# Designs tried in a protein design chat: VHH binders against Short-chain dehydrogenase TIC 32, chloroplastic (TIC32). Part 24

Target 1, 322 residues: Short-chain dehydrogenase TIC 32, chloroplastic (TIC32), of Arabidopsis thaliana (Mouse-ear cress) (a2rvm0)
Amino acid sequence: MWFFGSKGASGFSSRSTAEEVTHGVDGTGLTAIVTGASSGIGVETARVLSLRGVHVVMAVRNTDSGAKVKEDIVKQVPGAKLDVMELDLSSMQSVRKFASEYKSTGLPLNLLINNAGIMACPFMLSKDNIELQFATNHLGHFLLTKLLLDTMKSTSRESKREGRIVNLSSEAHRFSYPEGVRFDKINDKSSYSSMRAYGQSKLCNVLHANELTKQLKEDGVNITANSLHPGAIMTNLGRYFNPYLAVAVGAVAKYILKSVPQGAATTCYVALNPQVAGVSGEYFQDSNIAKPLPLVKDTELAKKVWDFSTKLTDSQSGESSS
Key: E = the ipSAE of ESMFold2; O = the ipSAE of OpenDDE; V2 = 0.75 times the mean of E and O plus 0.25 times the DockQ between their complexes.

## First folded at step 14 (VHH)

Design m1 (from x2 with G53W; framework vhh_5c3l_4; at its last look DockQ between E and O 0.04; V2 from the best seeds 0.00; counts 0 for: pae E 8.7 > 2, grease 25.2 > 24.2, placed apart)
Fold by ESMFold2, look of step 14:
Structure m1 (fold): chain B 322 residues (1-322), chain A 124 residues (1-124)
Amino acid sequence: as target 1 above (322 residues)
Amino acid sequence: QVQLQESGGGLVQPGGSLRLSCAASGFTFSDYGMSWVRQAPGKGLEVVSDISWSGGSTYYADSVKGRFTISRDNAKNTLYLQMNSLKPEDTAVYYCARESYDLFTGDTEYFDYRGPGTQVTVSS
C-alpha cells in the first residue's frame, strides 16, 4: 500500500516528511554514509540527518556536484557536518577505494544508508562486466557493506549505540523475473528486460538485508538491517511523468506522487527514529512496516544470493568475512 | 529528435477490435523498452502494457489481460497494440511511450518521451 492518506502504526503516513518523522530526535555523535547523496532523495536524506546532528559522509559519483549539494545544505543547516567522498557503485575498484579511504579517516560508522540506484536502463555492462542495474543497485552496496561491517561492529560496541544498515529497495522487487534471480543469466542481453532487471536488483536488496539480519543476530552485534520502498517521487519538473510502470507496481496499483521531503521520510525514519530500535529484517513503506513479496523470506534464496554476490565481489577467492 | 506517432484509433462497438501502431524515429528503437499508456476522460494516466527492448518480456494491466497483446518490430521501428473484446471502459486516448532512466537517483520512474496519442472510443 503506497497511499491511503491515513497514518499507520508508527503515527506517520505517505504524506509525512523526513523532518516530521525525525522531529525531536538527537543524532549528535552518530556518523552516517549516504550513497547517492548528490541527487534525488539522497540529498534530502543527507540534509535531514545533518539537521538532526548526524555527521554525514556523502558518497557520490561526481564530487563537484556533491560539493555544491554540501554548500546548499550548510546554508540551510548552519553547523552541519558533511564530507564528500567519491563512490561509483558500478565499479568494485571504486567501492574498495572508498572503503579503504573511509577506514583511513578513522571515522566511526553508525548508519549505512544504501540509497543510490539506477532504474530501467538499456542493457549495459559495468566496468566489471556485470549487468549495470545488478552491479550498481545490489553488488556495489553488497561489497560496500561487507567492507565496512567491521567498522560498524567496532562503532556499535565502543559507542554502545545501535548500528543501522538501510537498503533502499522498491515495490518493483515484486516483479523481478519469474525465476526470482537469474543467477546464470545476469548478463544475458537476449533475455534482458529493463524493468525485470530493476526488480531483480531490488529483490536482492531485500534479501541482502534479511541475510544480514540473520548473520548479525548470530554474531550478537547491536546492528540492524532493514529494507524499504521510498515511493514514487517527483524528480523532473516540467516533463510528463508516469510515476509507476506495471513491472514496478503491478497492473492495478494506484499512482501517488511524493515530494522529495516525503520521499526521504521512510529512509530517515528507519535510519534514525527510536521506534525502529531493535527492528531488523523488515521491509518498510510510508514510515511503517509493510508486507514484502513472500519470496524474500526464503532463507535458502537469501543465502544463495549472498554466496553468488560473494563470488562476484571476491578479490581473495576465499570465503567471505561476514 | 525523438518522435513517436500513434495511429489506428477510432470508433468501435463493444466486443470489437482495433490495432494501434506507433512509429518511432530519432533514436535507436531496439535499445529501449516501450509502453502503451492511456488516459480515459477525467482520469489520470494508466500503464496499459509494457514490452522489453527485444520483445521477450511483456506486461499487462489486469484490466486488459487476455484481451490486449503488445508487440514490436525492431526492423521497422514500430510498436503495436492489438486490442480485442473492447469494452466501453477502454475508451481513452492511447499514447506510445519510451521508457527512461536516471543514474544514481532514488526510486523514481518516468517516461521522457511520448507521442501525441490516438483516440479509441468504444460505444454502441
Scores: ipSAE 0.012, ipTM 0.318, lowest interface PAE 8.7, mean pLDDT 83
Fold by OpenDDE, look of step 14:
Structure m1 (fold): chain B 322 residues (1-322), chain A 124 residues (1-124)
Amino acid sequence: as target 1 above (322 residues)
Amino acid sequence: QVQLQESGGGLVQPGGSLRLSCAASGFTFSDYGMSWVRQAPGKGLEVVSDISWSGGSTYYADSVKGRFTISRDNAKNTLYLQMNSLKPEDTAVYYCARESYDLFTGDTEYFDYRGPGTQVTVSS
């Protein structure tokens, strides 16, 4: 509908930048965690949130890379308040360590941006012996959100400000396995498809946000949870040309390749724009509410994913160093 | 099938040098950014260095800057890490890792494949 630059109901389009969708917004007093803030749209997200006065904690796998990005942002945004903390989403131990360290800082948490991810990789197990895309894209963020939720609740109550959880999904959620989520075959190498596994993980991001919405409502807390499709991002292509990219590009040929500022727009819109206040359990695209796969509205499936994820995170068997 | 195999590790005295190699197969090596990562005993995985597909861009951790050099030969499907002025703190298992790329986020923070690793021990 707004694919060719037309404005949606929000007044924004696929061409809108993160700065445009947050223009006039004062984020002073807010604290945000942004996963994957050392590359891609995570950098732009961190920059623009900082630009609006948000204290941003960059949760990154490589803290040196994060530090460099921080330095660059500070040069661009005088007075920006940024922290760099280590987080490997593929390791439950790392997620737990991050959460513990964050809580130890005593910082509030208003915004949780679950942005980091991997795509279309060969079958590989995480340190926790879980299929890597599922582990990194979904389970890591699931655990992170779970561990920090009480901090967000406390922050929301004390500050009397709405908390926001933002899950970076993708239109690829439409390309999951025919079963939707293969609970019994998460680690089945023989039937593994790199793209379908990616789709499955992104499907779970949407379902996670929907289940969170339900729970948050039941708990009566002023926190929202939404998912989004950022778009196809035109960045890092000169560094990396995945052979799966051609297939992926074909699958998403109907979408416009976005610049990094455009790619971060929907994230920043959902995270910070007042138009999104009170909106929860929605899927966003081009800074507008969009229609996800009908399957994501299955509350039973969302609950199953929640329970399955809970079981996996509770039964952590330890990390493998291989 | 994607394969990465590290070699060149071993025992070396402080101040010594090692050159690690990583043989890649089962994919178009020249299309991927590559990284060296290491894990020391009791520590988490650390990114040591990375290099773009063409070799035109490199990154080094602060702890290894000036001492380590990453390079690649795309014709030979091989990644290299020249390690000079080695320190006991460099003792770790070193892994060759293929960078992942998320088309929808531009994220390159993670890896989608890693070799079995090679042990580097720096000790007097």
Scores: ipSAE 0.306, ipTM 0.684, lowest interface PAE 1.5, mean pLDDT 90
ESMFold2 (binder alone), look of step 14: mean pLDDT 82; pTM 0.831

Design m2 (from x2 with S57Y; framework vhh_5c3l_4; at its last look DockQ between E and O 0.06; V2 from the best seeds 0.00; counts 0 for: pae E 10.7 > 2, grease 26 > 24.2, placed apart)
Fold by ESMFold2, look of step 14:
Structure m2 (fold): chain B 322 residues (1-322), chain A 124 residues (1-124)
Amino acid sequence: as target 1 above (322 residues)
Amino acid sequence: QVQLQESGGGLVQPGGSLRLSCAASGFTFSDYGMSWVRQAPGKGLEVVSDISGSGGYTYYADSVKGRFTISRDNAKNTLYLQMNSLKPEDTAVYYCARESYDLFTGDTEYFDYRGPGTQVTVSS
């Protein structure tokens, strides 16, 4: 029974909010990047981190939307330290520009919250000619993390504070293609499934955190990497229904779906809660360690995804093939 | 504008068959993957099966694999679910759902449109 027999239970549930899971935590002196901080749980993540004293850099695709979110957060949290920077995770050029600009600020980096994503789009290629969900959800964050890792290492050493990389995944990682990751068919339009491609990208987010854990421990670096599923969140459910149907469904769904504050809880718990100190390579749900698909424990697959992603993000990786 | 309408549900005995249909309108049907999602009494939503826009990829939940077949007719804008060897555990409201797409929604999990559902009851 969860309440009677679970080891390591956090004391939090699917109903806990981001404020509740960070209550009493002092984040002063920490600097975080939150990708996708202009909508949904990314907004609440940025708000609660700033409420706890964290200096938050909101990495957003649309800086006008980001600026409006910043204004709203500052009204709610006097003294919040927020910056808005442009980031398009579907473009490696944008990711490199963001990382370069971030480094030029001289800001430290304690917390990297890889939150942004797209879900279940039709088949599309990014500007880098890579299937859009894989490019945006996985490769963009993979490259961002790679480019900022030295900054995080320097920050953890200088501050003596544990760095934390937090990869938002999804229970949809269980619904990837049967082969797990389609290394040779990433761009195959004829068999593309928008839901399977989403699951594939989120499976890669879990595998990325697990391989990071291995490498960071081998390097003796005080940085952890974890993944999570935020839950099914009540957002724009009525956006695509007629207003009368959306109201009826919304009234029933509130007993099953999370609110935005509840949806941001697991992210904020993993990012900031002292209970997570030293915890790395785990998958979280409802502010607790959860069991992902067994395939994510395959260390050979995690390394294969890492090497594949390195080649795709490395300017010279494809030129060595012949 | 976007409309999805399921049909073909009903009461069947264990071991029986049903064929569900979903009529789609208000969007380019072949551009979207489609799913059948069900909700059993007292349970959350379960993705039963999905199919790519072209029909070239299909997926089945373990609970229905080998018994259910998803298909689509893009000329008729219709999604189907052939359900064979039905079990009492298959009793649920079945929804036809269009797979969601939004470049700016962040990491949310939802279908952007679904029909009102059709009841399937398997009882002996």
Scores: ipSAE 0.000, ipTM 0.288, lowest interface PAE 10.7, mean pLDDT 83
Fold by OpenDDE, look of step 14:
Structure m2 (fold): chain B 322 residues (1-322), chain A 124 residues (1-124)
Amino acid sequence: as target 1 above (322 residues)
Amino acid sequence: QVQLQESGGGLVQPGGSLRLSCAASGFTFSDYGMSWVRQAPGKGLEVVSDISGSGGYTYYADSVKGRFTISRDNAKNTLYLQMNSLKPEDTAVYYCARESYDLFTGDTEYFDYRGPGTQVTVSS
């Protein structure tokens, strides 16, 4: 185990920073989308990718916040190339608009970092009338990835460089509902659990990456898809008074709280480190391959999630809420 | 316990103005970004505006730019939305929402708590 600062097989540990895991890597010529790049480890991810020469498109809900972050990064990283584009993952319309606008730029796409997320909120419906955590953490990224996949394929083929899809999951995927994924109760308020719903959404992120891996292999394209646990980010945890969050804090207490640079390390490792070349369908932690819940290896479940997600994104109206 | 309570909604004529308030409690108000979101009849939830914890940065939807102003008083734990030049299209239930914090990503782009809402009706 790579806990408590011990190095794993990759040579990195839970204490490694995003800069350390990408040291010596030249990302010049690569273009990346980073969702949630206006806060948290998304900012650090954008910064470090830029530091390595990657052209970063910051996909953010608040473009003014994104612009500020961009300015700060540019000050830190002279010559950094960053763009800010609006993306609300909880809205399929916004996702489609973003994808359309991105394609209109003619930019290549080498790296897709599905990083944005919401955690342990009360039962709420998205703009598309879908449970908000499922809609934002999973379905939004699912649709985004689907819409941009052809661009990634084209880019990979033309540049002769490997494309990488990185899904930010969590160890919370282990704490989904007993059923794993409740396809028939996504919008069931009466049986809703904020933490289990979060776990479910993060479970779907892993399953999404696994199904993508299968499809990408079948298609013979040079693109990988992986998921990861970034770690628990160091913050004032006392600010949370929600009892479910309190339980969640207890659950993560067994893990080392990370700084933002440490928290972004696994993402940047999976996105940019040459050690990960050709690796697909894996779950990463502390910049090493880790073992996810055995359930994520269920290919039938992964397919069901894919089909279910496809149906929801095609209908756009979502499931009826109770 | 986190609580948000909106007030200031009502019936107003087109071109009129309203000022919404949101009283927050149960958390350190200044540590969180806040948002106004709205839901019109038969439509999904829409983000209208948001403001950073310090109040230094704001966002507005294109549909309300130039007409709405978001602000906050951290000493009073209160969020505001000044709505000018109101249009019938602005008719909706307006909600105050707190930005979420993902413990694993540090993401705060989305909201985790929302008030019960206040009705705004713009009609002649």
Scores: ipSAE 0.290, ipTM 0.680, lowest interface PAE 1.4, mean pLDDT 90
ESMFold2 (binder alone), look of step 14: mean pLDDT 84; pTM 0.842

Design m3 (from x2 with G56D T58Y; framework vhh_5c3l_4; at its last look DockQ between E and O 0.53; V2 from the best seeds 0.00; counts 0 for: pae E 3.0 > 2, grease 24.5 > 24.2)
Fold by OpenDDE, look of step 14:
Parts: sequence; structure tokens; C-alpha cells
Structure m3 (fold): chain B 322 residues (1-322), chain A 124 residues (1-124)
Amino acid sequence: as target 1 above (322 residues)
Amino acid sequence: QVQLQESGGGLVQPGGSLRLSCAASGFTFSDYGMSWVRQAPGKGLEVVSDISGSGDSYYYADSVKGRFTISRDNAKNTLYLQMNSLKPEDTAVYYCARESYDLFTGDTEYFDYRGPGTQVTVSS
């Protein structure tokens, strides 16, 4: 409804920027991790969080790229407090190393922004021999969240401030495999579809947030978990010549292409806006609560994804040489 | 179909130089950031260098700063890596890789295509 610039219930629209949706918000004293903060809306997210006084840890695969982005942000936002730490979400070892190093800093953790990802790549296995989109977009963030959850709980209790987990999903979650999640065929090359695999990974991001919400409620902790569709970033769509991506273009065309500031708006809204206080287990779009695929409300599926992901992360035997 | 093909690898003595090339086809080359990555025996994949689509921005790993130079010719759909002052520690299979682009996040942090690789061996 608000895809064409109309304001939703939040008072914001598809045209709202990250700065607009966080206007007047004081993030002083908060610490955030932003994955993928070296490119795309991850950069804007880091910038705007910093602008609001949040201490931002940029979790990036390439620390040199991250350092450059940090430098640019500091020039734009005097007094910004940013750190750069290495994180490859496609490697469980890297995720564990990051979590360990982060904990060693003694920093609190109020906001976890699971933002990084890949899209519609050919069939490829991660270092852990897991289909790359599933490994990077979902499993990496799953493990990261799991490892840092106690830090978030402690921080929330000590600071008496709400913690927030934000999973960047996509409307592409609607385009998963017909089965929803193919637990037995995650690594099946013969039936692999680049776009459906992407959709599957993004579906899992929503399910992950929903299961987290359930668990956090059961644990009685003041932490929320939500997922979102950031929108489609303004770019040359002609760069996608893969037939599978061509189908996705049609799906994306129904939405307004956003600038990077607009693309980061929903993330920053969910992360910092007081209107979202106490809200958990929701799917956001254009800085408003939206309706995801009905399948994401399947609590059994969410639990299965959780258990499956737990099993995969627990059974890690090391990195492959290929 | 997206294709990447590396060339220019070989055996060199310490202190020597090599120039790697990567021929790209099947996509608009200038629209994508490109990276050189390498894998040494028994080690994981390491990002060596990357360059933006326009060629106006580039990064180097600390281990290769001052020695390696990444460049591209968009008219020729070719990526280059000039490697000077080579060390035994640079011995690896080198791959050119295309940065993925997530339409919804603008994320280019990861790769979606990689060539078969070219062997670089630095030994006396």
C-alpha cells in the first residue's frame, strides 16, 4: 500500500530515509554490530546509527574495505565511534572467531543487525561444504546470533535497555522452493535453482527471527527479534542476465527502486525507532509492519529450521580445502 | 553464461614478478566489482585485492600492499594483477572473482563467480 510513497501507520513510507526514520532518536550508550557494513545499505546503516550516537562495530569480510568506509563515515559524522572486525559469514570458523574476539573486547551489545548476504549465485559450497547462499545468508547469521545472544542478554539486563536483533530478509522469501525449506536437499546440485535458493535462505531469516522471538519470550529477556524487506536498491537491473534472475526482475518491478538512504530506512527504523519498542516476531517493509508469506507463521517449520541449523553448526568438522 | 578465465601464472624466483590476467565474458564487466583471491596449500581462501566496477576504488590485503597492483580494462573485459617482489608465501592458486550484488541490500561483499584459477609458485 505504501509502495508508492504513501505513509503507513508508522508515519513513514517507501520514500523515507534512514535519517528521517531515526530523527530525534538518541542512540548514545548503545553498541551495534552491523554485518556487511562495507557495502550497500550496510554502509548507510552504519553511518546513520553512528549519526545517532551508536557505537558501531562493522563486521566485514574485507577489513581494508571496512576501514575505508569507516574513514568516510568519520568524515561525515564527526565523533562517530566505529570499529572494524573481520567476519566471513560463509565460514563457521570465521563466525566463531569474530564472536570470540568481540567478547574479548568487553563491549556491550544492544543491536545486532544481520545485514550481509549474497544473491542468486550458481551452486557453490561454502568452506563448510554447505550451499553458499544458505551458509552465508542464514547459517552464518544463525551461528553469529547464537554465539552473541548471552552477551546481548547480559547487556540488556545491565543497561536496562531493550536489545534488538534485526534480520534482513527479502520479498524473495516468497520465491523459495515449493517445499519451503528443502532440508534433505540443501546441497543438491542437480535440483538447484539460484533464485529459489536465495528465497529459501531469506525465508529462513524470517523463520529464525520468529523462533528467536519465541525463545526470548520464554526466557523472559528484554530483547526483540524482527525481520524485514529493505526494498530494491536503485541499480542497473540490466546487469542480471541470468534467466533465473530475469524472473526476479518481474517480481521486483512492482516495487519502487530505492536509494541507499531509503534502502536502509527500514533497518534503522526497526533498530532504533521507539515505535518498535516491544515489537517482536514481525516482518517489516517500508518502515511498517507487513505481511510475510503465511508459511513463516508455521511454528513447526521454524522449529525445524532451528534444529536443522543447530545440527549443522554443531557438526562442523572444519574448513574444506576447495 | 558468465565466464572467468585466469592466465599468467607460473614459476618464479623470490623477488620476481608476474602479471595475472582474467578474461571475463557473459556479463557487463564494468557493472561489477572484481577481486583477486588466492588459496595456498592447506590454507583457506584469502582475498588479495579488489577493484570497483569503474576502477576508481581498490583495496589490498596488508600482506601484498606495496607489491601488488590491481587494475582493469573495461573495454577489454579484463582484470589484471601485477605482482612484484614475490615471496614464497605468495605461492597459491590465484582466482579472479566477481563480486555478488544483492539487489535488495546492495551488498557486494561476497562473490558469485570465480575462474578455475592459475597456479603461482614462488621458489628458489
Scores: ipSAE 0.462, ipTM 0.758, lowest interface PAE 1.1, mean pLDDT 91
Fold by ESMFold2, look of step 14:
Structure m3 (fold): chain B 322 residues (1-322), chain A 124 residues (1-124)
Amino acid sequence: as target 1 above (322 residues)
Amino acid sequence: QVQLQESGGGLVQPGGSLRLSCAASGFTFSDYGMSWVRQAPGKGLEVVSDISGSGDSYYYADSVKGRFTISRDNAKNTLYLQMNSLKPEDTAVYYCARESYDLFTGDTEYFDYRGPGTQVTVSS
């Protein structure tokens, strides 16, 4: 490639699209959950998985928006199998309700795509009184995965098909707080940094996939867990620059920033591509294995984050009744 | 700088109506979904309603369905909440919130800015 789109070991590049990295893959008989499937690369992930025959459950905060996205996908992909279910990852009650409702459908689960996220918000607490980025990006997905893991185990065992858990992280995981994870300062407003809190949440997503890998191997379960950086998605740059500078930055950013189809490529590659069969505990970028921050290899830290997250999600189980 | 400013709150009798407004500035309003979020005394935050940037898609919490209507006027950069048949349980601070944007996923399902809020009190 003339620019940064050169191919890696997989045969794909930063410029490869989700369709390209799944070309020729038959996903018929697989069922997936995609969180955050009403916007951004979550939409494209749902579209391409359904294009390959996967039955996709779109887990979205707003089911009316989800229904409109589903309608658009079905127009693009006749015969797509899509369902829309409500999920607010910032609310543990919502996560538990989603998991209960999913199990009541009797659907199997092969692919869990933990895609949704928020970035760099001002200090806010979730309904469960947990700092919002940590609650939404990490704890919501941690709890969702925990509640659905038995379904994934039984699906993998009965079908003899490999299950895959895919955690969206970010290169921002490198820029967490200096201590890595602030177990005792998660809710500390006075020391809150919106970008470091984002990085902390994404570091936890990598550590989560790594601890899952360890536990699933110990259980002898045919399920893999991997994390990834999707790349930075093209946005309206005019909000940050004057109109003349925005034109100049936009012309260069086109060669660095990804389009939505390119941004969904690594997710779809990890979710469906046969090259990823049996690969677990890895961090992907541009549809290739990449090197994360070395700290993610610390098995004691991964276990500590797991135990901390378990304590937080278990302690909230009886807080509210309706 | 992103600014959100709520107005239209006040004291109202049960069964009454109020219309909340939220003036938005510092961003391209039509590019973002918006939400009304409330906090009742002694409770956490509850998403009451949200609306897509285009205004074509919306959500209501079960507690307000049939009584509240969300709308937006993209020409005036204003978000609205029409609240009818108000109950004492609707007493809360109501916040206008902008749906977030995650640069790495393009996800817009959550909130990154919130106004200072407007008090709604339903009491005789």
Scores: ipSAE 0.310, ipTM 0.691, lowest interface PAE 3.0, mean pLDDT 87
ESMFold2 (binder alone), look of step 14: mean pLDDT 81; pTM 0.814

Design m4 (from t4 with Q1E Q5V V47W S49A T59D A61V N77K T78S K87R P88A P116Q Q119L; framework vhh_surovatamig_d1; at its last look DockQ between E and O 0.04; V2 from the best seeds 0.00; counts 0 for: pae E 9.8 > 2, placed apart)
Fold by OpenDDE, look of step 14:
Structure m4 (fold): chain B 322 residues (1-322), chain A 124 residues (1-124)
Amino acid sequence: as target 1 above (322 residues)
Amino acid sequence: EVQLVESGGGLVQPGGSLRLSCAASGFTFSDYGMSWVRQAPGKGLEWVADISGSGGSTDYVDSVKGRFTISRDNAKKSLYLQMNSLRAEDTAVYYCARESYDLFTGDTEYFDYRGQGTLVTVSS
């Protein structure tokens, strides 16, 4: 709804950078997990959080890549405190291992940034025999959040500071399957659409945040859960010379193309800005509250996704224990 | 129809070498960045190396730097991975993957097409 460059109610716009939206914020004493912190806006998110004094745990599939990014950030941000830990969201075993290892460190957890994702891949099954986009973008983060929620609750209580869960979704959530979520066809190769499957997974990210909000409120804990659209990000476009892609990018660029710092702005805004204090269950864009697909307001659907996801993660746990 | 077909996998001893090939069809090969990715037994998919459409830029995961070389022949619509000094930990199914840009998430590693893969086993 906002034209490129126009400021919203927050005072920020699509042109605002992650540093701008966190200016003056002191994140000292906070600890954050950022999934996918080895590339793209995940790197910028980790950098800016570190810049504000946050202890950042980089949860990445490749720890070597993460280590390089860490080195770069440390050079840019003197005194930055960063850790690199292995996390493959497409593997429930990896998620469980990460959670266990994290807990073993004794670190608090104030901010959980569910940032990692994949898009528009051909039909593939994860290690757990689940469609890969659903497994990685949604189920992995679902399980991660579930496993670390107790740590977040403890941290919030002890530090007397608000915890924040941030799910990176996408405007692509509007382009899910006609059914919204195909519970009975998650693994149906014959009817698989790469883009709709991506949309479905991103839709679930929003629904996940909404259901979490409900549960957190019921539990009376000082933790918020929100989702967001980072925007269309322009990175390394020179690698792509396909005319169709060029036209598509050009068309988007006219309205909402962002740099990496701009792309990380909404994430950092939701994670650290005091304007977001107490706000939960919202969908953000350009560092402002936006309107998601009306379907995400369906509380029954959100509950169904939660129950379905719980069943999938529990079944895998049972198999591993046997 | 876009197709990617990998070849060149096999059994090799530690310290040995293999050269993987990927034959691409159904699209303008030079317009796309390409990657090699691999999946080891019991592990998730791991990015290994990438190369720009023109071939002017390459990158590698740290664990293979100095040992692996990605290259391409746009005239032949082929992608290659020269693997030297192979290690047991390099054992995996290797896939050729066409890179795609995610308009909504930025410079995240996305692939819109991937081959069936070729198995590389490094064992004494």
Scores: ipSAE 0.025, ipTM 0.323, lowest interface PAE 5.5, mean pLDDT 89
Fold by ESMFold2, look of step 14:
Structure m4 (fold): chain B 322 residues (1-322), chain A 124 residues (1-124)
Amino acid sequence: as target 1 above (322 residues)
Amino acid sequence: EVQLVESGGGLVQPGGSLRLSCAASGFTFSDYGMSWVRQAPGKGLEWVADISGSGGSTDYVDSVKGRFTISRDNAKKSLYLQMNSLRAEDTAVYYCARESYDLFTGDTEYFDYRGQGTLVTVSS
């Protein structure tokens, strides 16, 4: 987005599509979970991974919508292997149920694509009484990853194939609250900023990938963890422009804003491209390694966020049944 | 139909002032937080400021703090950006945007509706 579409070190640019960045890659034998796969760039991510032979489990809040998306993908990619499973990232109970159901299928797990998110919502608390953007964008994925990590470790050992955890962040991570993460004020309505809360949640997604990298390397496990910014996606630009102005603006806008296929490119590149083999703890943009906010390099902050998130997810877990 | 119409852009000298307006229609304006974002020619989008639905909470990117003021009038369904002490680097198309509420979609867009924008040029 800073460029006029210039090619980066990877050979790809902000204009590259998810199909282009995975061209010639054989994903057969890999199994992926893609959260938020029923709309937006999540659909395109699921479609392109399945086009490359990956068995994709679409983790979605609305399974009716997910089933429709699955049918549309199968029409485009005959023989695609897709499953739809219910996941509400704003609910720790739902995340635990999803993980339990996934493990019961016996499916392996090579690729965990933590894609789902919400953006700039009014102040709300989740079912677990946690500010909704933090709960959904960060804690839901933190818990999901934690619960599935043993499955990913077993899969990488047994298959001898690299596991990959891909955390979608945003350039908005640069615009978190002044303190970085409001550990003691997560739920403070009076000072809530929808954009800063979004940035906070996305900053935590980068920190999560960085702490995962450290722990996975210490454990000697063949699993990488990276984060990325997918770009700004074109939506209702030019709604009020006259036809002649709309053509001129549209031509410029397509070089500044991404289409959905372009918006899914960085995710698919990090998930599947051989250039990313062995790369961990990096932040990607436009299918290239990019510079995140320097604060994400603070290993003490990453550990603090990890411990805070562990405390929140453990204290709200239940073990009883009836 | 949701409509956001920006106005008030123009050519202004460095150090000058300009007031942007955004007329909103087709939704309950007070229920939504609103933002100003800007895009310099050939550059990416930059978030500039936001304001809560009630108007009680505001925030700004560091580069405009103390110079720009976001405000709203819920009775008139209007959003404003007062820009003072303008600099050449403030030159951009400014967009009024309704904050997105896309629960569980996996889409990372910041805004669900955006106007056509209004051009601000700061030049000697």
Scores: ipSAE 0.005, ipTM 0.305, lowest interface PAE 9.8, mean pLDDT 83
ESMFold2 (binder alone), look of step 14: mean pLDDT 80; pTM 0.808

